# VH-VL binders against Probable molybdenum cofactor guanylyltransferase (mobA), part 18

Target 1, 202 residues: Probable molybdenum cofactor guanylyltransferase (mobA), of Natronomonas pharaonis (q3irt2)
Amino acid sequence: MGERTGVIVAGGQSTRMGDVDKTVVDVAGVPLVRRVANRLLAVVDHLVVNCRRDQQERLAAALEGLSPTFAVDEVPDRGPTAGIMTGLSTVETPYAAVVAADMPYLDPELLEYLFERADSHDAAVPRPEEWFEPLHAVYRPEPMAEACAEALEAADARIITPLSSLDHIVIERDAIVEHGSLRSFESVDTPEDLERARERLS
Below, E stands for the ipSAE of ESMFold2; O stands for the ipSAE of OpenDDE; V2 stands for 0.75 times the mean of E and O plus 0.25 times the DockQ between their complexes.

## First folded at step 10 (VH-VL; framework fv_belrestotug)

Design t1 (from q5 with heavy chain S28T S31R; at its last look DockQ between E and O 0.08; V2 from the best seeds 0.00; counts 0 for: pae E 12.5 > 2, placed apart)
Fold by ESMFold2, look of step 10:
Structure t1 (fold): chain C 202 residues (1-202), chain A 120 residues (1-120), chain B 108 residues (1-108)
Amino acid sequence: as target 1 above (202 residues)
Amino acid sequence: QVQLVQSGAEVKKPGASVKVSCKASGYTFRRYYMHWVRQAPGQGLEWMGVINPSGGWTSYAQKFQGRVTLTRDTSTSTVYMELSSLRSEDTAVYYCARGGKYELLYFDYWGQGTTVTVSS
Amino acid sequence: EIVLTQSPGTLSLSPGERATLSCRASQSVSRTYLAWYQQKPGQAPRLLIYGASSRATGIPDRFSGSGSGTDFTLTISRLEPEDFAVYYCQQYDSSPYTFGGGTKVEIK
């Protein structure tokens, strides 16, 4: 089994919580993005971080010693579809996980399962509830990056649109709970979420 | 089997520094936090600080901030604790202890301890 | 920081007796984030209990933990000769990750 890459999408407006870039806020002694990176690196060999240029120095500090490759968005704030495209464009491994920067409970066992299920397909994408989780999925980099590029060219900002162009397998709720935890999809969006994360992860 | 093997005993004079190593084996080094705890003769356990060996992020108890430095070498699976400006009160056994996998949890494995004696 | 106060400082008992050790926190600790360690002379501490009540791997069932909030207890239901040692509680709820002062369990 070949090497694997993990891509953290950190570059959107949704990474702000008030005046603060939440990707680098402290969660029980570890920056939020580093908690995601540490869990991702349990499953992958290479780390890519998609970000805005103004975040790069802060993210480099938070990820010191993990040797990330930075994939900086050339046109900032075009949403997560652009972030996925930019991140995956740097990937040289056959498959890559793509995860949001604010999921500190990211489940390595579930990611391992996603890599296994993606084999022979372009993507493995969870659907824990009504909606797909494109920022918690495994993709073949070139097909997904191209699908994202086409969606952006058509001015379709919906993050799920690239999936219609891919041979993708859907991981339904039953499989998710069998092979991992629904907590994997919980994000830190509010100060209350942050405090809860600090309590759970301390 | 998880092992944490620390460097040998040291004798230092006040004002000097000491650097203690802790070599880990039997598990994936970069996935577990490493803590340092000391115990002065006849006294209890005192937490000093923690390092995330993946990236080298550290956090220290306020009492030791400015005097203690934790580092690691991922190629040798080794963490280092350096304590500067030594005083006689720093005479203690120094332990490394493994924390949780990706999480700051209880200490499930401990090094054998390193005695540091500070005497004039 | 959370200060842990252990009592008694010394507990003098005979083999076969029940030992009850107390750990009181200066402020609430999540019942999930308290551990107990055993330490014998010249040895590193050994993890006994985590999460206030879960036994670590290989720990006999005569050791049990309980409590929440500020009050925690380690119980040894029937003391064996090897159980005469010093016992420490530790909280890992918030930094700094403090230890109690210890309770020495000694033979009477």
Scores: ipSAE 0.007, ipTM 0.466, lowest interface PAE 12.5, mean pLDDT 87
Fold by OpenDDE, look of step 10:
Structure t1 (fold): chain C 202 residues (1-202), chain A 120 residues (1-120), chain B 108 residues (1-108)
Amino acid sequence: as target 1 above (202 residues)
Amino acid sequence: QVQLVQSGAEVKKPGASVKVSCKASGYTFRRYYMHWVRQAPGQGLEWMGVINPSGGWTSYAQKFQGRVTLTRDTSTSTVYMELSSLRSEDTAVYYCARGGKYELLYFDYWGQGTTVTVSS
Amino acid sequence: EIVLTQSPGTLSLSPGERATLSCRASQSVSRTYLAWYQQKPGQAPRLLIYGASSRATGIPDRFSGSGSGTDFTLTISRLEPEDFAVYYCQQYDSSPYTFGGGTKVEIK
C-alpha cells in the first residue's frame, strides 16, 4: 500500500450560521474541522487543508498539533471544484481522499474501502443516492487537479464535469452500507445540525 | 475488557536497538491511536510518540526523532516501539497507552510497562 | 512545547483531608485538553480526569478537575488511604503531549 493524503476542503462551505465560520465551531469540545481531521488522519499519512487566506489562522489554531499543510486558494469563493484543485495540487502521494470540512461523521472504514477500490483508477466516488459525493472520494491528485483546472477554465464549476473526464469507479449504496455508513455524508449546516452533532459525538 | 500487554524486560548495550511490543485486546484495535510514554527511574512521564489506527501516520517527540520507530500489525493487534542507538539515559520503563477512537486525545488505558536497561 | 509545572512537588496530608494540586502551563491549553493521571509505585499511570474536568470511567467522585487556559487544579475532597500516590497532569492540545513533573501526595 502506498502513502496516502487526506485533503480537507474548508474554503467553500456554505453556512446557515450567519457570519460564523462553521468549520471551527465547537462540537462536544472539539472544533468541527478537527473532528474531520482526526478521523481522516486515522487512515492517511498526510493532511492537507484547503481554505481561504482569511480562514488559515483560525483553522491552524483548530488543528494545532496535527501539522497540516495548507493549500490556500488564490482566488476565494470559486466553489468546491477550485478547492479540490488547489488541495490536490499540493499532494505528492499516489492517492488522496478529499473530504468536506463539515462532515464530522465520516467513517474511516469507508475511506479505507474507497482507497482500496480506487486502485488502478483515477477516482473512487460514492453515490449513496441519485447524486455523487465528490467531497467524500478518493482521487489520483494529478488527473483530478488537471480536470478541475480545465473545468474552471471552461467556466464550469460543477464537480461532475472534471469527474466525468476521469477513469472513475462508482461506489453504490449497497457497498457504502456494507463498508461504512450513510451517516458519513451528513453535514453540519444549521444550528440544529450542530446540536445533533454535539449529542452524537459527546 | 480493554487490555494492553507488553513484552518482557530488556537489557541492552549502548548503541544497540530495542523493540518493545504491545498487544491489545478487548476493543476494536484498528480504530484507536496508540501512544508510547517512558519513565526513567525516579523521574516523571515523557511522551515519545503516537501512531494512527492504520499505522501509516506517526508523530514523534523531537527528542526521539530519527531514533524511534512506531509500527503496528492489525492482524495480531500489536503495536511496536523500536528505539535505536541506545544510551544509558534510555534506561526506563516504557509504556504503551491507548489514545482516542479516531481522535488524538488522552490515554485511557495503559500497558503494564516494559523495563529497558541500557548498560555497558 | 507547552511546559507544565506542577505544585507543590510534595504534599503531606492525612487521610480525610482535602488535597489541592496545581498544574500551570507555559502557554494557554486550548479546548481544556488537560488530563490528570494517578500513579502508584510499580504500576502504570491511571487516567483520572480528562477535558480538565471530566472524570474517567470508574473514578470516584472525590476526584475533581477544574481550570482553563494556563491554570488547572486537581482536587481530592477527602483523601482515602489508597489516594496516596504521584499525580501527573498532561496536555494533549499540541505535540509533544507533555506531562507535568508530578506531585507526590504522601501521608503526613
Scores: ipSAE 0.551, ipTM 0.870, lowest interface PAE 1.1, mean pLDDT 93
ESMFold2 (binder alone), look of step 10: mean pLDDT 92; pTM 0.936

Design t2 (from q5 with light chain S95Y Y97L; at its last look DockQ between E and O 0.04; V2 from the best seeds 0.00; counts 0 for: pae E 17.3 > 2, placed apart)
Fold by ESMFold2, look of step 10:
Structure t2 (fold): chain C 202 residues (1-202), chain A 120 residues (1-120), chain B 108 residues (1-108)
Amino acid sequence: as target 1 above (202 residues)
Amino acid sequence: QVQLVQSGAEVKKPGASVKVSCKASGYSFRSYYMHWVRQAPGQGLEWMGVINPSGGWTSYAQKFQGRVTLTRDTSTSTVYMELSSLRSEDTAVYYCARGGKYELLYFDYWGQGTTVTVSS
Amino acid sequence: EIVLTQSPGTLSLSPGERATLSCRASQSVSRTYLAWYQQKPGQAPRLLIYGASSRATGIPDRFSGSGSGTDFTLTISRLEPEDFAVYYCQQYDSYPLTFGGGTKVEIK
């Protein structure tokens, strides 16, 4: 079992809540992205943060002491497929976790299981309900980055499209509940979500 | 060396309030959460609540909501726990305990404890 | 909230014996968010283990932690006289923070 990398996808329009960059909002005394990073670092050895250029200084402050590598999207707002491609392009470990910046309940036990299941495949991707969770998954970096590049060339920036061309294992709801918690996938999208996170994590 | 030094023992009557102090030294006071935990005679440990000393935000266990108030004074690096409407079952040793930096973690340093006795 | 159940309530052993203490959670707890404490009479608790298996600073090698999901274990190899105390597990995965009821390790 080699070293592992965790990639946080923090760029794009979905990281905003009104005029506020939600990745650095305070959640019970800790920036949102830092809560994700701390849980990720329980499982991985190296931290990569994908972001827009305008976020880098704020994210560096929020992640002080964690020594992240920044993977900056020079062309902003191309969506999460571009963010995954950019983040994974910096990874040199055999496998990397890719997680959204707004899921502060990231479950290290589930993530450990995903790394184990990804072995000998290109990806391990959860499907807790109807849809895959591509921003909560483990990938082989080079095949996934190539698949993302191909999807973007085809003018198909949908986040699910790269998975169609990979040898991937799907982790169904029963396995998710057995090896972790469905809370892992809860995101902070609205002011109501933020208040709930402050209560739960305070 | 990290130290948490609590105020001395208190004896109170039912219905009164008590305010216990916890003075921190040897670390950056604003950078670590401070928790309060109590232990009734012969019983286990019971978490009461937490304060973030940088912003003053608090969270309390539901059992104590409305009766406990945590405050801090950053100029003296001191946290205060006030428990009101005291009852006999509030007789316990009360501890302050330092949590983790920027996260809710385990308690690596504890105060010496303050005995609060509620009689009659 | 997450309820932690420790067993046994009391463990009567002699110095030199191995102690095995169990902590069971009502819901899955990440193995990185489970701690163990030792408490002697008249003293504050002392952190032994964090993250289910990592020893705190200054804790002897005879203390080890293991487990995942809902089942966690503290092991004390070769009990020493100073190890007769009460041991508590604690989860820090979510609020409210909760402790187990304790296991008293006493001299036989």
Scores: ipSAE 0.000, ipTM 0.437, lowest interface PAE 17.3, mean pLDDT 86
Fold by OpenDDE, look of step 10:
Structure t2 (fold): chain C 202 residues (1-202), chain A 120 residues (1-120), chain B 108 residues (1-108)
Amino acid sequence: as target 1 above (202 residues)
Amino acid sequence: QVQLVQSGAEVKKPGASVKVSCKASGYSFRSYYMHWVRQAPGQGLEWMGVINPSGGWTSYAQKFQGRVTLTRDTSTSTVYMELSSLRSEDTAVYYCARGGKYELLYFDYWGQGTTVTVSS
Amino acid sequence: EIVLTQSPGTLSLSPGERATLSCRASQSVSRTYLAWYQQKPGQAPRLLIYGASSRATGIPDRFSGSGSGTDFTLTISRLEPEDFAVYYCQQYDSYPLTFGGGTKVEIK
């Protein structure tokens, strides 16, 4: 198999987490983003972290020793579409997994399956329910980055817009459960989530 | 049962390279990181580096950067450690050790060790 | 890097006695990411304790680990003849992974 890259989108977490950066929050003694990175590195060969400039130092400290490449947003707060675009623009491998920084239950087995299913397509995207999980998907970097750029220029920041323009395969709920866990998509957004994560990952 | 079987003892001259193999069995080879640890005669344990399950990502101790290369062959469930520009102080027993899952970077299983002797 | 200092360097005891081994870290080790290993002459190390206090599979209950932050302890409640060996602590808080210098438990 060809080399793979993992892209952690950390810059867009402010919109998802009430404008609070919790990507480096301690989860059972390990920063949240580091847990994501360690699991991601189980199935990828390179690590890219998309973030805002003001996050970079904290994230670098949290990911010490993992040698990530930082893809810094030129303009902050443009949403996940911008983060994906920026992150994927630095990727040189045929495929990359794009994941959010706040999902510590990331399942490497599911990601492996997504990489397999992505073969010959521009993307493999889970749809565990009625909505897609584009921040837990595998993409060809160039097509997705271009699609994101076009969407942003059109003032459409919805992630489904660039995805709709790609040759993508949808991974439905049954396949997700067969090859992974729905827990993969659970995020840490609240203190209660954090406590639950500490308990589950301890 | 989990087993890590390493290649035999090596005798090398200064400046040469050595490549030690570690064949894994009894578990999902693609699911675990593999580490290398060495021990000079009468000395303690020294971590050298790690390779991820896919084989595409490595991290080395600063002391060995530029001299050590870890590789992985999924088809044979084997990990390799190559150390170049050998010096007399590289004389040691070299161990492969299976890491825990993800963040749990302790070593639950070890190879039997490979003695590498560097002498003129 | 996190430097681990083990003490004492050598511990001379008799069978049946209690052994207390110390491992001190140069900085705080998160979530007690500290492991202990036993090594006998001519053998590879053997995992005893992980997570500072969890016994590995097959490890007798006479071995116990404790501690947090910068101070960790391995205790052997009653030394058996087979327990005379070298013991190492290891942190896995962050890369690079590091070992202590070891404590030799020898027969008095």
Scores: ipSAE 0.231, ipTM 0.754, lowest interface PAE 1.8, mean pLDDT 92
ESMFold2 (binder alone), look of step 10: mean pLDDT 94; pTM 0.960

Design t3 (from q5 with light chain S95W Y97L; at its last look DockQ between E and O 0.15; V2 from the best seeds 0.00; counts 0 for: pae E 12.9 > 2, placed apart)
Fold by OpenDDE, look of step 10:
Structure t3 (fold): chain C 202 residues (1-202), chain A 120 residues (1-120), chain B 108 residues (1-108)
Amino acid sequence: as target 1 above (202 residues)
Amino acid sequence: QVQLVQSGAEVKKPGASVKVSCKASGYSFRSYYMHWVRQAPGQGLEWMGVINPSGGWTSYAQKFQGRVTLTRDTSTSTVYMELSSLRSEDTAVYYCARGGKYELLYFDYWGQGTTVTVSS
Amino acid sequence: EIVLTQSPGTLSLSPGERATLSCRASQSVSRTYLAWYQQKPGQAPRLLIYGASSRATGIPDRFSGSGSGTDFTLTISRLEPEDFAVYYCQQYDSWPLTFGGGTKVEIK
């Protein structure tokens, strides 16, 4: 197997988290993003973190020792499509996993399966329900980054747009459950979520 | 029960290389980081490096960079530590030690140690 | 790197006595990422305490850890004969991971 990269999208989490940056919030003694990074590094060789300029210092502190490469958004608040584009643009490996910074339960086994299924395709994207999980997927960096760029130029910030232009495999619910857990897609967005995360990961 | 079983004692000459193995059992091998720590005779513990669960990511102490290589074989649940350009000061007991589950934490389980002697 | 200094180098005590071991860090250790290990002659180290104050599985309650920032302490409330060994502290807050020089607890 070739080398792999993990891309953590942290810059676009403000919308998902109610415009509050909780990526470095403590979860059972470890910053949330570090939880994600540690699990991601179970299956990848390199770590990239996409973020806004104002987040970089905090994230660097939270991820110290893991030697992440930061892919900073030139223009903030362009949404997850822009974050994915920026992150993947720095990737040099044949494939990269793209994950959101607020999902501490990501399952390395599921990610491994996604890498396997992505082989010979531009992407492997899970669809646990009626919607895709593009921030929990495996991509060829160049095709996806280009697709994202085109979508943004067309003023279409929906992630489904660049994904639709790629040769992608959809990983359906049954396969997800077989090779991982639906908990992989649970995010920490509320104080209640945070408390639950602390309890689960303590 | 968690067990880490290391390979036997080694005697090497200066300039040679040594490769020590650590076979893991009793837990999900794919879920834990593995560290290597050595201890010279009558001295303290010294961290050498770490390898991630997949084996694709490593980090070494600066002192050993360029000389140490950690590898991992999932099929045999074995981690290897190779140290090259051996010197007399490399004479020590070498330990593998399990890290955290998907976390770079403390060392909760240790191998029995492998004595490596470097002498002319 | 974070340098951990343990004191005293040697602690001579009798069974039943209280042992207090110190570990000082050259800089602050965040999130109480400090562990303690016990090592007996000819054996591998054994984890005693993690997170500065949490006992590892199977560790007797006579062992306790405390501290934060730069000052950490391992306490053995009442020494048992099997407790005479070398004890190491270790930080996992910053890279590289580092150990203290160790404290030898010996029979007086």
Scores: ipSAE 0.579, ipTM 0.866, lowest interface PAE 1.0, mean pLDDT 93
Fold by ESMFold2, look of step 10:
Structure t3 (fold): chain C 202 residues (1-202), chain A 120 residues (1-120), chain B 108 residues (1-108)
Amino acid sequence: as target 1 above (202 residues)
Amino acid sequence: QVQLVQSGAEVKKPGASVKVSCKASGYSFRSYYMHWVRQAPGQGLEWMGVINPSGGWTSYAQKFQGRVTLTRDTSTSTVYMELSSLRSEDTAVYYCARGGKYELLYFDYWGQGTTVTVSS
Amino acid sequence: EIVLTQSPGTLSLSPGERATLSCRASQSVSRTYLAWYQQKPGQAPRLLIYGASSRATGIPDRFSGSGSGTDFTLTISRLEPEDFAVYYCQQYDSWPLTFGGGTKVEIK
């Protein structure tokens, strides 16, 4: 129950929608990344944003007043494992949430539960469907950052590989629904998703 | 029972500062945002800013940027609002209000209000 | 920022009458992200409605909220003597959080 950090992973090619950086697109008057940040800050005390260097000014503008710390990838586009590593390497709190920048329905109650379940372990990672959600999870920063670094050194950039070397708790679908909502994991990937988000969050 | 108890009325001269306290009880202090709202005589409600008591993160309405500072003391479950460079237009009742635990940022509990009078 | 405009400024009614208070937003706000408060003289505001239509704990069923997009309404189906007060709407969808200017409901 100590101080908490939230890390938003905003870098990489998966944050693009056609010709635009979807992290800063407007969703009913608020940039997409800011909607994620607002919900994250209901649970955490410090905000870290992982991004490419070329995104920093746009993200700083979108997050004005929220006092984010930026964790910039020096080598861009190395995938989500690198983004997690870079973000977590700046964290000084015992635990940090790591969330994707495109999930504007982030459920603060679920995230609170993830912090609770991570206590005395290295990670709490949801599995709402068939696959884990490593970009919607709580980690002990140093062990996870080291595991990511090892995976990248071994040329294995799969996001699941670092998790296999950690003491982690899996949060299954029933627990997710009991303590929050599956909507938490809905992402904005397409123009149709964006229009739906504008309707739901307006 | 949730309670927010504010410090007493203040009379200040223009150019001075005021620091109003808001002591919370009956709930997990670190789990809820604390907002400050003021109301000038005969006027409506005006949001000033918010603090997350866990880490001390703050955000302020643009109108008050540079003049308002929100702080907290987690050991006493108390939030402080300091407003500097006071003007006669700052005469108002100042409220602390508990915001949503998550994205639910409506105000379900309010302090009793602290009257600040700025008079030469 | 989202500007909330309440109308009328003053509503003069008798006990037993229906009161209808309007709140219009400068930008679309989901009915989930709008609250209503009651304030009596010398008192702090009291939460009535959140999420545009959900009554707060202890609020009588004569208070109801409705609306979506830019237009929201607070209805008091049957005014009681204790309901003569000022009413404020507040949006919590976007920063900064903003209030409407208020509607005073006074006894005719």
Scores: ipSAE 0.000, ipTM 0.486, lowest interface PAE 12.9, mean pLDDT 87
ESMFold2 (binder alone), look of step 10: mean pLDDT 95; pTM 0.962

Design t4 (from q5 with heavy chain S54R; at its last look DockQ between E and O 0.65; V2 from the best seeds 0.00; counts 0 for: pae E 12.4 > 2)
Fold by ESMFold2, look of step 10:
Structure t4 (fold): chain C 202 residues (1-202), chain A 120 residues (1-120), chain B 108 residues (1-108)
Amino acid sequence: as target 1 above (202 residues)
Amino acid sequence: QVQLVQSGAEVKKPGASVKVSCKASGYSFRSYYMHWVRQAPGQGLEWMGVINPRGGWTSYAQKFQGRVTLTRDTSTSTVYMELSSLRSEDTAVYYCARGGKYELLYFDYWGQGTTVTVSS
Amino acid sequence: EIVLTQSPGTLSLSPGERATLSCRASQSVSRTYLAWYQQKPGQAPRLLIYGASSRATGIPDRFSGSGSGTDFTLTISRLEPEDFAVYYCQQYDSSPYTFGGGTKVEIK
């Protein structure tokens, strides 16, 4: 039973809703990122938050009492591949979960299953529909961080490129439903999503 | 029906350890945080720590760090609280309390309490 | 650590009277993370109010909560015989999740 780390990728463009930083927006009395962190901490022992420098104070306030380690991007807004690399470079546990900051329905049962399936491989990555969910997956930190670094050096910022060079297990839709919920992948992107989340989580 | 049933009263000597159980039923045990709170005679409530039964993650109040250990057995839906190096000030009623689903929130269900008496 | 100071320590009132219980925090607490509990002798605490003002399931409407920042209030609009108990506020904004010292509401 090895220790586990969870990395929340909170930086980049996708964490904004118009001019608002959605990571700290209130969802039924709890900041969005804190809802994600709480669910992540149901499965992991250590919390890492990847963010831009300008977010750190707000995220520290939203995550008060949870003792996160901040992995700050030295060059902001380089996309999710850079965020994953920066976050995983701080991880000392054999495996880490990497999750987006805008998925407040994160399913701890599914995440537990991903850790189990990742064992003896470099990654366990869900594919609930057409596309992989690389920001809802479990990785071996060193191989994944190195693959991300190589993709960025080659000016290929696509999040899928590092995955193609790893020994990874794909978790298909029927396994996702058997071991968790598809709601795990629902994100808050619009004001309508936010209102729905407020209703569901209160 | 949500129910938290704790083990019976304990009498201990200073320096000993005590292990209290809390058996949960009527809900998804692995989905809810479990907290421990104690209450010394005539005193208020004191938060001790929390465990996530699914992954086993724990967090303790600094006052108890190094003396308290929370564990769980998911096959029996039971959380255990062990407090070591007992002192007379540890004489109290110890409660388990269910926290939020996937979130560290207020305590909506409480066990009946377990009296631990520490006397020479 | 956030210290919660409740006042008064004891409130002696008659049935039918209004009870006003105060909870003061050593630093600002988000309303989201403030709860109130009732405890009768020999019993475990019972959740009354969460989020500073939201009534828990089955709690009668004579119980209401209010406040923000460092000052929070529990009001019992008309005391019933079953309301004579000890009341605790709790913050769960930051660890450790501290309780106030309690206010005992007793029959005059």
Scores: ipSAE 0.006, ipTM 0.526, lowest interface PAE 12.4, mean pLDDT 88
Fold by OpenDDE, look of step 10:
Formats: structure tokens, C-alpha cells, sequence
Structure t4 (fold): chain C 202 residues (1-202), chain A 120 residues (1-120), chain B 108 residues (1-108)
């Protein structure tokens, strides 16, 4: 089996928690991003964290012992497309899983399945409902990074733009449920979400 | 029930290498980190390193960097610890210990230990 | 690295007595990621306490853990004959995941 990389996109995350960086918020005694990293690291060989420069120090502390490589955005607040581009640009493995930093229920089994389905394609992207989950997908680093760069140059920051230009497999709801859980895509965005996460993960 | 069964005692000469196995059963092997800890005669416990569930990611104590290699075989539910350039100070009981499920945590189950003796 | 210092080195007590074991960290152990293990001669360590105060499955009620920051305590409320062993604390907050030097609880 080929080597894999996990990319956590921690920069540019929208919060409904008073513009506070939620990535390091405590979830049952563990920083949110560490919850994600621990699960992601179960199915990959390398860990990359995309973030803003001002986040790096506290993220490094939260991920102490995991030795992630940081892919820092040169220009902040360019959205998830920029984060994905920056993160994937540092990846040297044939495939990488890209995940958001705020989904603590990340299912390693689902990610494993995505890696399997991504084989011979540029991407495997889940579509649990009418929309894609591009921040929970597996990509070939170079094609996706390039596609993201082109989209950004065209002033189109939507993730669907670079994705549409790739040879990608869509993982539909039934397959997601068969190989993982829909909870994988639940994010922590509000204090209520956080409390729910603490209860679930305690 | 969770079981970790390690390979038998080893006697090695200085400069040689030793590879200890740890076969796991009774749980989802693919979900747990595995740690290695050793204990010299009459001494305390010393953490050596950890390997992730997939087996492609490892982290070692600085003391063992360059000498220790952890691997795992999912098909046989076995984790291996290889220690090279053996010296007399490496004489110890070596333990595999199960870590957390998708998390780096404490060690809830231990192998029975493997005695490695390094002597000229 | 976080250095854990256990005290006393040896604790001599009689069955039925209360045992109090200390584990002090050179720096704060966050998230109470501190565990206690019991080891008897010729055996592998056994997990007693995790998260500083959570008792592992199958561990008798007479074992309890407390503490935070740099000071942690393992208490055996009433020593049973089978409790005479060596006890280790361990932090799993920061790599390397260091152990204390151990406290030997021996029969008086």
C-alpha cells in the first residue's frame, strides 16, 4: 500500500463562537483539533496542518507529540480552497485525506474507504446529501492543489470549482452509511455543539 | 478478551539486532495504537515508542532514535519491535502495551514481556 | 521531557492500613493525563488509574487517584495482601510518555 498523508485544514474556519479560534477548544479534556488528528492519524502515515500564522503556536501545543508539518497560509482568510491548496502543496504522498479541524467524529473507517475508492482517480469525495463534503475527502495532492490555484486566480473561491475539474468519484449516502457514519460530517460550530461533543466523547 | 502475546526470550551479542513480536487478539486491531516499554533488571519502566493503527506512523523516544523500528502486520494482528546495535544496557524485559482507540492515551493491556539479554 | 518523581521510594505497611503514594511532575501535566500502574514480581504492569482519578475496569474500590497540575496521589484505602507491589505513575500528555521511578509497597 502506498503512503498516505492527512491534511487538517484549521485556518479560515468560520465560527459562531464569538470569532474565537475553536480549533483548540477543549472537548472532554482534549483539544478539538487533537481529536481530529488522533483519528486521522490512525489511517495515514504523515500529518499536515494548514493554518494561519497566528494559529501555529497554539496548534503546535495542542498537537504536541504528533509532530505535524505545518502548511501556513501566506495570505490569511482566503477560504477553504486556499487552505486545501496550501496543505496539499506540502504533501509528497500519492494521496492525502483532507479534513476540517472541527469535525471530532471523524470516522477512520470511512476515510479508509475513501482512500480505497480514490485509487486511479484524482479524488474521492463524499456526498451524504445534496452537497459534497470536500473537507472530508481524499485527493491526489498535485492535481487538486493546481485546481485550487487556478480557481483562486479566477477569483472563484468555491471548492466545487477545483473539484469539478478533477477526475473524482462521488461517494453517495448509501456507501457512506455502509462504510462509516454520517456523524463523521458533524462539526463543532456553536457552544451547543461543543457541549454535545463533550457529552458524546467523555 | 484482549490478549497480547509476545515472542520468547532472546539472547544476543553486542552489536546484533533483536526483533520482538506482539500478537494481539480479542479486539479491533486496526483501531488501537501500540506502545513499547522496557524494563531493565531491578529498574523502572521506560517508554520506547508508539505505532499508529495503520502502521505507517511511528514516534520514538529520543534515546532510541535511529536504533528502534516499530512495524505492524494487520493480516496477522502483530506488532514488531526491532532494536539494533544492541549493547549490554539494552538487557531488559520488553513489553508491548495497547494504547488508545484512535487516540494516544494510557496503556490498558500489556503483553507478558520478552526478556532480551545482551552479553558477549 | 516531564520528569515524574515518586515518593516514598519504599512504603512499609501492614495489611489493613492506608497507603498514600505521591507522584510529582517537573512541569504541569495538562488534561490530567496521568495514569497509575501496579506491578508484581515477574508480571507485566497493570493499569489501575487513568485520567488521574478514573479507575480502570476491574480495579477494586480501595484504589483511588487524585491530583492535578504537578501533584498526584494514589491511595489504597485498606491494603490487602495482594496489594504489596511496585506502583508507577505515568504521564501521557507529552512525549516521551515518561514513568515515575516507582514506589514499592512492602509488608511491614
Amino acid sequence: as target 1 above (202 residues)
Amino acid sequence: QVQLVQSGAEVKKPGASVKVSCKASGYSFRSYYMHWVRQAPGQGLEWMGVINPRGGWTSYAQKFQGRVTLTRDTSTSTVYMELSSLRSEDTAVYYCARGGKYELLYFDYWGQGTTVTVSS
Amino acid sequence: EIVLTQSPGTLSLSPGERATLSCRASQSVSRTYLAWYQQKPGQAPRLLIYGASSRATGIPDRFSGSGSGTDFTLTISRLEPEDFAVYYCQQYDSSPYTFGGGTKVEIK
Scores: ipSAE 0.827, ipTM 0.938, lowest interface PAE 0.5, mean pLDDT 94
ESMFold2 (binder alone), look of step 10: mean pLDDT 92; pTM 0.941

